# Designs tried in a protein design chat: VH-VL binders against Vacuolar protein-sorting-associated protein 25 (vps25). Part 15

Target 1, 194 residues: Vacuolar protein-sorting-associated protein 25 (vps25), of Dictyostelium discoideum (Social amoeba) (q55gd9)
Amino acid sequence: MSNQVFQFPPYYHKEPFFTIQPILNTRKKQFQMWQDLILQYCRYYKIYELDINESIKSNSVLFNNEKINRKLSREALKSIIDDIIENGFAEWVDKEKEKEKEKDKDNNNNNRVLIMWRKPDEWASLIYKWVADCGLLNTVLTVWEIQNGDDSKKQEFHQLNTTILMKSLKVLEKQSKCQTFSQDENVGVKFFSI
Short names: E, the ipSAE of ESMFold2; O, the ipSAE of OpenDDE; V2, 0.75 times the mean of E and O plus 0.25 times the DockQ between their complexes.

## First folded at step 8 (VH-VL; framework fv_pimurutamab)

Design v3 (from u2 with heavy chain S56T; at its last look DockQ between E and O 0.71; V2 from the best seeds 0.00; counts 0 for: pae O 2.7 > 2)
Fold by OpenDDE, look of step 8:
Structure v3 (fold): chain C 194 residues (1-194), chain A 120 residues (1-120), chain B 107 residues (1-107)
Amino acid sequence: as target 1 above (194 residues)
Amino acid sequence: EVQLVESGGGLVQPGGSLRLSCAASGFTVSSNYVHWVRQAPGKGLEWLGVIYRGGTTDYGNEFTSRFTISRDNAKNSLYLQMNSLRAEDTAVYYCAREGYSSGWEYFDYWGQGTMVTVSS
Amino acid sequence: EIVLTQSPATLSLSPGERATLSCRASQSVRSYIHWYQQKPGQAPRLLIKDASNRATGIPARFSGSGSGTDFTLTISSLEPEDFAVYYCQQYNNWPYTFGGGTKVEIK
């Protein structure tokens, strides 16, 4: 990993950027800027999950600018995350548990969010291309080999979050490009030639 | 009416120092983002730095060690302290206000500039 | 830093003609780019905000388009007062940078 430090954009140093704007059009632009920043930051550091409470408590540099003494409130961050989710670039972790807790808005389950700077279909395409390029079509790979194998080290999806990877594989399954199956304590994947 | 007026330019020897002033009217400097931009004769525009309404400053990487932006709230004025001046610093120096309407980080008002000449 | 390349360096046209100015970024700046006009002996004047939004008081003959790395400023019909130098400027990345400018001169 290059010892390069993430470079924040200029608007990160603007005080109004950290205050939810009351005017709708301005707020929309603000939220788009936050989305871009969050996705870029997460991509840069390979962060696939954010904990809202932890991010606020730890004074994450992403949401706390000490230079201008501005930080997002938890409520503001949550609103931004909701917008990112609506745009399809994030989802709450453990949705299955959320169905049970629809009644308790205060439940801890709405604290962790999966960040997807690439959508599952995009990841799916990258993975399939890699498998094809490696001549591994019609062979069986494990999810672990895709994530952690030596052959995938140079690929962007190396060490990809398991949830995102599984979503991506499901996309390929729907396209009849692969089939997943349980293999011991792991998941096997057979990729098919088109 | 919003106005910016630069002053303090002139002839200075290499290695010398100069302090430019930008007097603002029609708006409060401490409530706005105000920038310095320069233009060498016959050349393009070059961003130098900014002072935020909170008082913090940022500079182009090449200027951080030699240039300092400050302000006097009582005088509603901005300053650019330039040290260790070089011939390549010869330029018209502008102060510009950053606009706040519907967009981010555009310069909506400029001064007329003050000329700085660095020569032996 | 992001390098903005403007082309052509000089554009020679007659009044009434259409002017098309290009600004290319070394990397994506999304839509975070502005256009300025500068006449001799004057400070720059804001023309276009965020690639395509005309600034207050700017005539309708001025328009901007583009996203990512390629941007265009168009003057539909040149007026005598439009002969000047035009600059693009990005604020997507620190530090702010300007293009080298395009001089629109009378043929």
Scores: ipSAE 0.121, ipTM 0.700, lowest interface PAE 2.7, mean pLDDT 91
Fold by ESMFold2, look of step 8:
Structure v3 (fold): chain C 194 residues (1-194), chain A 120 residues (1-120), chain B 107 residues (1-107)
Amino acid sequence: as target 1 above (194 residues)
Amino acid sequence: EVQLVESGGGLVQPGGSLRLSCAASGFTVSSNYVHWVRQAPGKGLEWLGVIYRGGTTDYGNEFTSRFTISRDNAKNSLYLQMNSLRAEDTAVYYCAREGYSSGWEYFDYWGQGTMVTVSS
Amino acid sequence: EIVLTQSPATLSLSPGERATLSCRASQSVRSYIHWYQQKPGQAPRLLIKDASNRATGIPARFSGSGSGTDFTLTISSLEPEDFAVYYCQQYNNWPYTFGGGTKVEIK
């Protein structure tokens, strides 16, 4: 019922925020501030992937502040994303496919990034708790039911990105808390008691 | 040397208006972020708003309808227009410059303040 | 809006004593907290940036710590010039807010 839009932090309205700063300690804080902004924005709008080229081309409000006539350059955004990946809150979507195609260790073509404003370990814990709380242990659920079903409508993982959901189920599977399997065109999962 | 001097304070009745000035020297106001902050007698600091380099402004929620920040680049000065004043607006009013040499979002230079008293 | 609650409101101590000042945020502000000192009749003076980084010219007896919601300013051994009011300020969220202050006074 809310018509509110994302409220940007104070530093988004300042020109130096959009240019990589030369003083190292200022730049380290700048990158942390961009990480926090990107994660908060993506959480607010339930965005799990960003396309760098499309974000720049479309003048996405996240990276382009028209009121002050400033936008991140592609190079600055790439540097910020690299830092977010190093901190474990993002990863390249097409990195393995690009390397497979080009047979190259380094790839300058990275463009699509998975944004993990909540990490798969945390999603895993939320999903398992919900399954246990609803008395669904030792029964079979579909992946679709977890992300889209009526019983999950109040859960933060409702409509979760499928890639992140599967990463989260893999975490549980390694903990022996579930097992996934195919059933026709769907993926089923059985959660186990601990 | 960087200096900020507020002026224009005084006694005003509830419902009245007052315009404060902040004269800057040692830096260019249009190249900086300058804020207004107030402090009621014996109380803490309260942020009011900011004017950006391009001249746009933002305010704390309680002040968006009553207070307006503006700037005169030729005089290297900024102003706070206060309307519909209440007893709670009684305070010392400071202008403060945001620092830029290292770090983010801190106030490195403040004026000495000007006192506004709202009383019938 | 983020409320910063400083405690105690007044801290009565003697020179040479250790002062410990608390600032608690109503929600996480990460490390996006600055500390200021204000002496009577003067404007505030920046002490600590980003929870723990002393500003230029600030003596080593001042230190800051904390993250998230709970922050501490420590003065390891009070000097006569340290009797003042201390404020925390957050910039994590719009709008900027300050704490209510802790007055450090001579016992």
Scores: ipSAE 0.577, ipTM 0.824, lowest interface PAE 2.0, mean pLDDT 89
ESMFold2 (binder alone), look of step 8: mean pLDDT 89; pTM 0.872

Design v4 (from u2 with light chain W94Y; at its last look DockQ between E and O 0.03; V2 from the best seeds 0.00; counts 0 for: pae O 14.3 > 2, placed apart)
Fold by OpenDDE, look of step 8:
Structure v4 (fold): chain C 194 residues (1-194), chain A 120 residues (1-120), chain B 107 residues (1-107)
Amino acid sequence: as target 1 above (194 residues)
Amino acid sequence: EVQLVESGGGLVQPGGSLRLSCAASGFTVSSNYVHWVRQAPGKGLEWLGVIYRGGSTDYGNEFTSRFTISRDNAKNSLYLQMNSLRAEDTAVYYCAREGYSSGWEYFDYWGQGTMVTVSS
Amino acid sequence: EIVLTQSPATLSLSPGERATLSCRASQSVRSYIHWYQQKPGQAPRLLIKDASNRATGIPARFSGSGSGTDFTLTISSLEPEDFAVYYCQQYNNYPYTFGGGTKVEIK
């Protein structure tokens, strides 16, 4: 893997970028810029899930610029994430799946968020196209093969987050382009020709 | 330092075969995606194919039957076997390493190329 | 295959002038396009990654823009060493394809 490091945009090095702007129009622009940056960063590193608390605690470079000594507060980050969710590029991780970690009673607040630089329908289209291109229509594939198979290595959806992948497959299922079924410890998918 | 050095070019008759080599240094071929690209004299660049980290290959549609990409991990080298050569195959042949950015690829290092001339 | 059409084929300019190069794709390639510079007798050199990101060591006078089908490489002020052929390349799908190139020559 190339040891290349994500290149931050110029506005990342500006102090006001880390301060929530009070003027609505300026704030909107600021939030759009943050959305773009977060999505770009996550895409670059293939990060599909962010933990807000962890991001703040670990001084993530995404939200903490040491060169200018600026960082986002948790509240600021949450507000930005809320905006990203509203725009359809993120969603809160369902707490029901985290029941085992519920020992921290006080955090009634959503803390983990799925990041989707592509929407499920976009992923769905990419996956279906790939299946078609590979001549795998009317065959059965596993979710694992889609995520981890050699044939998908050059695809953007390679190693795609399972939750996002499943959402994408549901989109295709609604379009009658595939059917999902349980297969042992995995999920099988049969893709249909149009 | 990352380096790619092509060799094996020369003059060959139509219908002949030629095997080009690409010797890599500064990186491991088997751990990277490496491509072949050619350029006819005074013309543009043409992508020929790629060998994946896993050893699988993909080719341009017009080259699949005549060209084969392989590698020798022990020699850290890439090869392009060219069969049934035609006059239109006359070109400088480059091997190029694929870099990584945003989950997608670009050619960050190129060899200097080796010239192949197909002529009677 | 995706066809990339570069225009103009030749661009004659003087040092210090602004150069604008176009690359048009036959179908959407999203932002999955790179720009390369090639000088005579040399291998191509990566300039711009993913439509708008300068590669390491590339001067600030080089910039890229565009998405979907229309892309632009801009050289804000041409230096003598910038006179070369420039290629766009898509990696949206196989086979990878290059544009026909734009030759930037000295007027």
Scores: ipSAE 0.000, ipTM 0.519, lowest interface PAE 14.3, mean pLDDT 90
Fold by ESMFold2, look of step 8:
Structure v4 (fold): chain C 194 residues (1-194), chain A 120 residues (1-120), chain B 107 residues (1-107)
Amino acid sequence: as target 1 above (194 residues)
Amino acid sequence: EVQLVESGGGLVQPGGSLRLSCAASGFTVSSNYVHWVRQAPGKGLEWLGVIYRGGSTDYGNEFTSRFTISRDNAKNSLYLQMNSLRAEDTAVYYCAREGYSSGWEYFDYWGQGTMVTVSS
Amino acid sequence: EIVLTQSPATLSLSPGERATLSCRASQSVRSYIHWYQQKPGQAPRLLIKDASNRATGIPARFSGSGSGTDFTLTISSLEPEDFAVYYCQQYNNYPYTFGGGTKVEIK
């Protein structure tokens, strides 16, 4: 029963998949295949963020196939991630920290990536159903209780990334299904029956 | 020019063994991905397995215990060892090369096949 | 294992008619589907890559469409040489699997 590992697709076992292909149509398909693999892998292991530098340094099995002695170069991985971002399935975490008065070219601006293998709308539906099923409508919950509390321990959103959780709550707020409020670095949420 | 030629087919009794050969020319077998695929008379295609550049193999689930793919680099050939043969193994056996030009995971060259008949 | 179900099993048509062949997957294979043509006594020939892209040298009357679980091969106007068996193949997961085939025959 200790056989619980991600099963990689056929092309992961082959050297050309790890080298950016010269023919444009083959490369476009290659990038789609990498996007699909990254999203599936992250969903399987419930990974919400990738650190590019750490993934390369640690020889993450997602990007490094030791059996065939092939890994993505840093440049290739960056290009694939940029494509996933353009397609709306990822975003830079460090981009949210940009402000004026900083001219430094820090790796933090282009290194950590939020992976959205499940959309905030889908998360929103799961959270709202759980709140309703538990009889918690018209009561106040904290964001921490939703993602880390004992009552959510069996839910798919347990330990959900905070940025994605907030995006999901905004979806519900626009639907008038909840209201968020903040005090002293804590975020409360009241869910409504509609 | 690229060619694959299967051989070694024939009549064999149930429970018997047979080794098929695939002789390749126009490309190096150890630098490519070569597969075995079979087709029972009047039936569809069934993937059996693949040998990778490094010599490791993968198989269809029903074949891992009875079939073994191997390679001889000096002869630029690969083999399919078939053991514990059953009547349902009666088929034409093809070797096929994966294409590499444009696209992924398709077969661009096939041999003409070798017939294996498993009958009492 | 991903099961590909092709329908109909046999399609009896005349030259000049349109043929529509279906391939349905037991789970999403995205666009990771190829189509092959096979004539009696011959090895398969690649027709369509990745659901919709004609292979080199394949006439424009062949087209493919679909994504996810439902895929279609269309032959817009049948020629005498098009009467054959057609197979879909998925590469989304190992093992590779083929559909059971659709035989296109002269009515």
Scores: ipSAE 0.741, ipTM 0.898, lowest interface PAE 1.0, mean pLDDT 89
ESMFold2 (binder alone), look of step 8: mean pLDDT 89; pTM 0.874

Design v5 (at its last look DockQ between E and O 0.72; V2 from the best seeds 0.00; counts 0 for: pae E 2.9 > 2)
Fold by OpenDDE, look of step 8:
Structure v5 (fold): chain C 194 residues (1-194), chain A 121 residues (1-121), chain B 107 residues (1-107)
Amino acid sequence: as target 1 above (194 residues)
Amino acid sequence: EVQLVESGGGLVQPGGSLRLSCAASGFTVSSNYVHWVRQAPGKGLEWLGVIYRGGSTDYGNEFTSRFTISRDNAKNSLYLQMNSLRAEDTAVYYCAREGYSGYDWEYFDYWGQGTMVTVSS
Amino acid sequence: EIVLTQSPATLSLSPGERATLSCRASQSVRSYIHWYQQKPGQAPRLLIKDASNRATGIPARFSGSGSGTDFTLTISSLEPEDFAVYYCQQYNNWPYTFGGGTKVEIK
């Protein structure tokens, strides 16, 4: 893994980038830039999940620029994340658990966000293509093999987050390109030739 | 009126050092982003580095070890210290202000007239 | 670094003609491109910001377009004072880089 360090864009070193802009149009541009940066950063390091509180507490370099002595506030980061979610590139983790516990509105669970620099349909396409290229159509693979198998090591979806992978497989199922089934403690997937 | 005036250029031998100055007027250097850009004779433009509002700096990768940008707030001036000069460093050196217009980014709206540096034996 | 390739290197035209200058990036720079004009013995002058926004005081005959990797500077009708070298510059990635320039000369 080349010890290459992520290169931040020039605007990362500009103080106004870390101050939420009051003008709506300017804020939109700002938030788009943050979205791009966050997605690029996460893609580079294969980060699929961010914890907002941890990111702030740990002074993540993504949100804390020591060189210019600027950092995002938690509120600012949350607002940016909300925008990213609205744009379909992120989701709050454990949404399903929040439906059951209507009562404890303690927003504590809204600190973790799933980051998707690729949408599930894009991942689905990559995975299907790989399966086809490997001659594995009409065979059964496990989710684990897709994520961790030796054959997938060179693929971008290697070690893909399970939640994202499952979402991607659902896309393929809807397209009749695969079928998922429970296999012991794992999920099996049969991919079909079109 | 915004003005930038470079000075300090001249003839220097290879391996020598030179300090260029950029005197600013009409704006405060410490409140702006100010850059150095050079142009070899008959060649294009090359970005050298920037000094930020807080005084921190960034450089092109090839210049980090030899060039240093600094400023004197009292004099409202920018400096470029150049060490270990080479023949290929022969160029007109410009200081340029980064424009400030809302959320517009990273354009140079005002330039100095430039100062010529010649590195020759 | 991002390499900006400008073409053509030299453009020979007559006053009144349309000039079309190209700037191609080695990778996407979105719209983060600026254009400058430089006359002999002078410092560069800002023309276009962010691919398509004309700078203050720049005549309407100057326009910019493009996104991603391909950008164009257009001079609708060349004036005698427009014969100069034009540079594109990106700020999407460190370091800032300039194109090699296009010289617009009188035919």
Scores: ipSAE 0.725, ipTM 0.893, lowest interface PAE 0.8, mean pLDDT 93
Fold by ESMFold2, look of step 8:
Structure v5 (fold): chain C 194 residues (1-194), chain A 121 residues (1-121), chain B 107 residues (1-107)
Amino acid sequence: as target 1 above (194 residues)
Amino acid sequence: EVQLVESGGGLVQPGGSLRLSCAASGFTVSSNYVHWVRQAPGKGLEWLGVIYRGGSTDYGNEFTSRFTISRDNAKNSLYLQMNSLRAEDTAVYYCAREGYSGYDWEYFDYWGQGTMVTVSS
Amino acid sequence: EIVLTQSPATLSLSPGERATLSCRASQSVRSYIHWYQQKPGQAPRLLIKDASNRATGIPARFSGSGSGTDFTLTISSLEPEDFAVYYCQQYNNWPYTFGGGTKVEIK
């Protein structure tokens, strides 16, 4: 396949970009630029989940620019992610908010973040259009077939994260465009014509 | 007080080399991002490259193999070494400082007056 | 690399008239675009930051708008000193690129 590498934007090479800015207007712009970068990077590499602790510990190139010797602190990255979540483009994988004590090793993935460069309603629209275009309305599909099947191979939602896919189907269900149900060890879905 | 002064332009034959200088005053080049930008006569602006605070560089795709940006911190100056010059390199060459303010990035706030490079037979 | 297409190439107007200059990007640059003014024999001067924010000291008659791929610079009532060439510049992607310019000239 291609050996292409994600091309970072010019602002990634500026030292102030890696330090939370004290002036509010600057910080709002900085956070928007980080959101844009994180979403573009994750879309390019099909990364649906980030581990904050591992990203910092491993000096992930997304948050560590060796060319200028700058990296985000964990606290800076956490603040940026919180803003992305508030804007609806990310969410914590584990929604546990109050743990009195965290076990050191058992809690290392408490900082896992689901990245949604397309929101569930945008994914829902793409999936529904594909189902309609392929003549699959009023038939039963599995979640696996949508996500991994040969017929979805060229679709943007091929290999989509299961959590995001289920959220997207829930959007369609609220619109009466599909109904999900249990089917042995997997989830089935039937799409309806409106 | 901030000033950028380019020098070293002139007439050069195709295939030749030329080194341009940019002397800065009123700010420290090693604490800033300083760029080279050119403008062919009667034409628009073209970004050439940048030197970062730590001394690393980036270039426009067309310039990576022929142009080199360097810096002398003791003289508060930067240089553009141009090799394998072509007629299309005829232009005014500017050095420009990148500005930073509370909510804006990646604009050029101070420019020199430019130095003319003419590449002809 | 992102191509910025400015139109019209030349805009011939009289003082007091409204000027509308367009800059279109070949792909989304969000709002990461700046506008410059260049008078003959001078280096460019920054006018508008991030599509819509006037730079310090720029008169209120200059305004910018747009997002994504389509951007507009407007001069509400041309003054004699506004007859110049105007460039847009993007910083969304490497390398930085400039538009080809719009020359605003006296009719």
Scores: ipSAE 0.445, ipTM 0.746, lowest interface PAE 2.9, mean pLDDT 87
ESMFold2 (binder alone), look of step 8: mean pLDDT 88; pTM 0.864

Design v6 (from u2 with heavy chain Y100F; at its last look DockQ between E and O 0.57; V2 from the best seeds 0.59)
Fold by OpenDDE, look of step 8:
Structure v6 (fold): chain C 194 residues (1-194), chain A 120 residues (1-120), chain B 107 residues (1-107)
Amino acid sequence: as target 1 above (194 residues)
Amino acid sequence: EVQLVESGGGLVQPGGSLRLSCAASGFTVSSNYVHWVRQAPGKGLEWLGVIYRGGSTDYGNEFTSRFTISRDNAKNSLYLQMNSLRAEDTAVYYCAREGFSSGWEYFDYWGQGTMVTVSS
Amino acid sequence: EIVLTQSPATLSLSPGERATLSCRASQSVRSYIHWYQQKPGQAPRLLIKDASNRATGIPARFSGSGSGTDFTLTISSLEPEDFAVYYCQQYNNWPYTFGGGTKVEIK
């Protein structure tokens, strides 16, 4: 990983950027800018999950600019994350527990969010192309081999979050391009030629 | 009326130092983002740096070691300290205020500039 | 840094003619680009904000368009006072950068 430090955009150094704007159009622009920044930052550092509470508590540089003495509140960050989710670039982690929480609408306990700078269909395309290019069609691969194998080290999806990877594989399954199956403690995938 | 007036330009030898001033009126420097931009004779515009409302600064990468932006709130003025001056630093130097609207980071008011000539 | 390339370098036209100026970015700057006018011996003047928004006091004959990497400044009918140098400027990335300028001169 190049010892390069992420370069923050100019608007990161503007005080109003850290205060939720009251005017709707301005707020929309603000939220778009935050979305872009969060996705870019996460992509750069290969961050697939964010913990809202931890991010605030640890004074993450993404949400706390010490240079201008501004930081997002938890509520502001949550609102931004909700917008990102609405736009399809994030999901709350542990949806299964959310089915239980639909009863407790008041339990503001959504704290962890999956960040997807690429959508599952995009990842699916990259993975399938790689499999094809490697001549691995009609062979069985494990999810682990896709994530951690030597052959995938140069691929953007190397060390891809398991949840995102599984979502991507499901996209391919729907396209009849692969089939997943349980193999002991791992998941096997057979990719098919079109 | 918003006004910016640059001063302090002149002739300086290579390796020398110069401090430019920007006197603001009609607005408070400490409540705004104010930038320095220069223009070599017959050339385009080049952004040098900014001082934020909070007093922090950012610079173009090539200027960080030689140029320093500061301000005096009591005088409502901005400064550009230039060290180790080179011939290529010869230019008109402008201070410009960053405008504020739904869109950000445009320069709505400029001074008339002050000329700096670096020559032996 | 983001490089802004303006074309043409010089545009020779007569009063009343339409002027079309191009600004191309080396990478996407979204809509975070402004246009300035500069007359000889004067400081730049803000014309267009965020690709397409005319600044206060700017005549309607000035318009801007574009997004991403390609932007255009249009003067629908040139007035004598419009002969000047025009610059585009981006603020999407540090450092701020300007185009090389387009000189609109009288034919």
Scores: ipSAE 0.462, ipTM 0.785, lowest interface PAE 1.3, mean pLDDT 92
Fold by ESMFold2, look of step 8:
Structure v6 (fold): chain C 194 residues (1-194), chain A 120 residues (1-120), chain B 107 residues (1-107)
Amino acid sequence: as target 1 above (194 residues)
Amino acid sequence: EVQLVESGGGLVQPGGSLRLSCAASGFTVSSNYVHWVRQAPGKGLEWLGVIYRGGSTDYGNEFTSRFTISRDNAKNSLYLQMNSLRAEDTAVYYCAREGFSSGWEYFDYWGQGTMVTVSS
Amino acid sequence: EIVLTQSPATLSLSPGERATLSCRASQSVRSYIHWYQQKPGQAPRLLIKDASNRATGIPARFSGSGSGTDFTLTISSLEPEDFAVYYCQQYNNWPYTFGGGTKVEIK
């Protein structure tokens, strides 16, 4: 963990930012400001998934400013996340829990959010370039080696979330730039010359 | 209706101290965010610091050691205490209220300014 | 901190002409830029919010555009009262910073 901490923007220190504003144009900007903050915070700490209920329960500093006694309500956070999803920078992870809405697990529905401050096609380009630059085209790599291997330690995709990595590889597959397949402990992938 | 009036400017020697006042009317300073901004003669604007609704303060990096913002809620006023003054601190000093009507992080009302001259 | 560079420093024009003022940020400030007008001996006046939104009471001849690092203030047809200094201000990052200003003066 880094001892340096995320630097919050000016508006994080002000009470109105934590309450959904009644004036429409002010609220639209407020939501844009929250989107930008959430994406930057998650990028800084390499957080690829947010748990809404846990963030609120734990009084996450992202959504709870103790110095001014303000926190985002669950409804406000949900509204902001819905907007981020509509803009294409997040998606619900736990859609499978919709089958459990009719059970004792209702609090988990639409609760975990995949945060995509860099989209899969952008990750795909970074990975393919690295493979080409390292002379690894037409060889087999494991997904684990891309994600966790010593040779990728200096790359932005080192320790990338597995869901996002697989989405990124699917982008390359559709472009005929790689093929994935089952491999022992991990998924194997072969990257092709363009 | 909303007004801000700065006072307390004048001539001061290098190394000296000066306290500026900002009297507010038409709004409550403790329910708003009020800033100090200065402008050296013939130069642009420079943000100095802010006092928040709860009374805490933040400053531009080069001002944290020498300048202190405070507030007197009973008088609906805020103050800028300036110490260890230098010639480069010669400027008109404004107080400005942050606006929130249909927007964020802008200054909607300013005082007329008070001139501080630091000269031997 | 974010440096805002305004150009030109001085713009000499006649009434009726179009003025185009530039503000460039040292890194992206998205659309988190405001514009102010300052006449001699007066405090600044809010002109444009968030790159493109006129403040209340600002005439339609004033418009703003841009995003990221490059921003423009345009005055479509200068009036006598428009000869002033114009400043951009960003709030994307702490601390707040202003540009150095563009003086629009009578040719």
Scores: ipSAE 0.728, ipTM 0.888, lowest interface PAE 1.1, mean pLDDT 89
ESMFold2 (binder alone), look of step 8: mean pLDDT 89; pTM 0.876

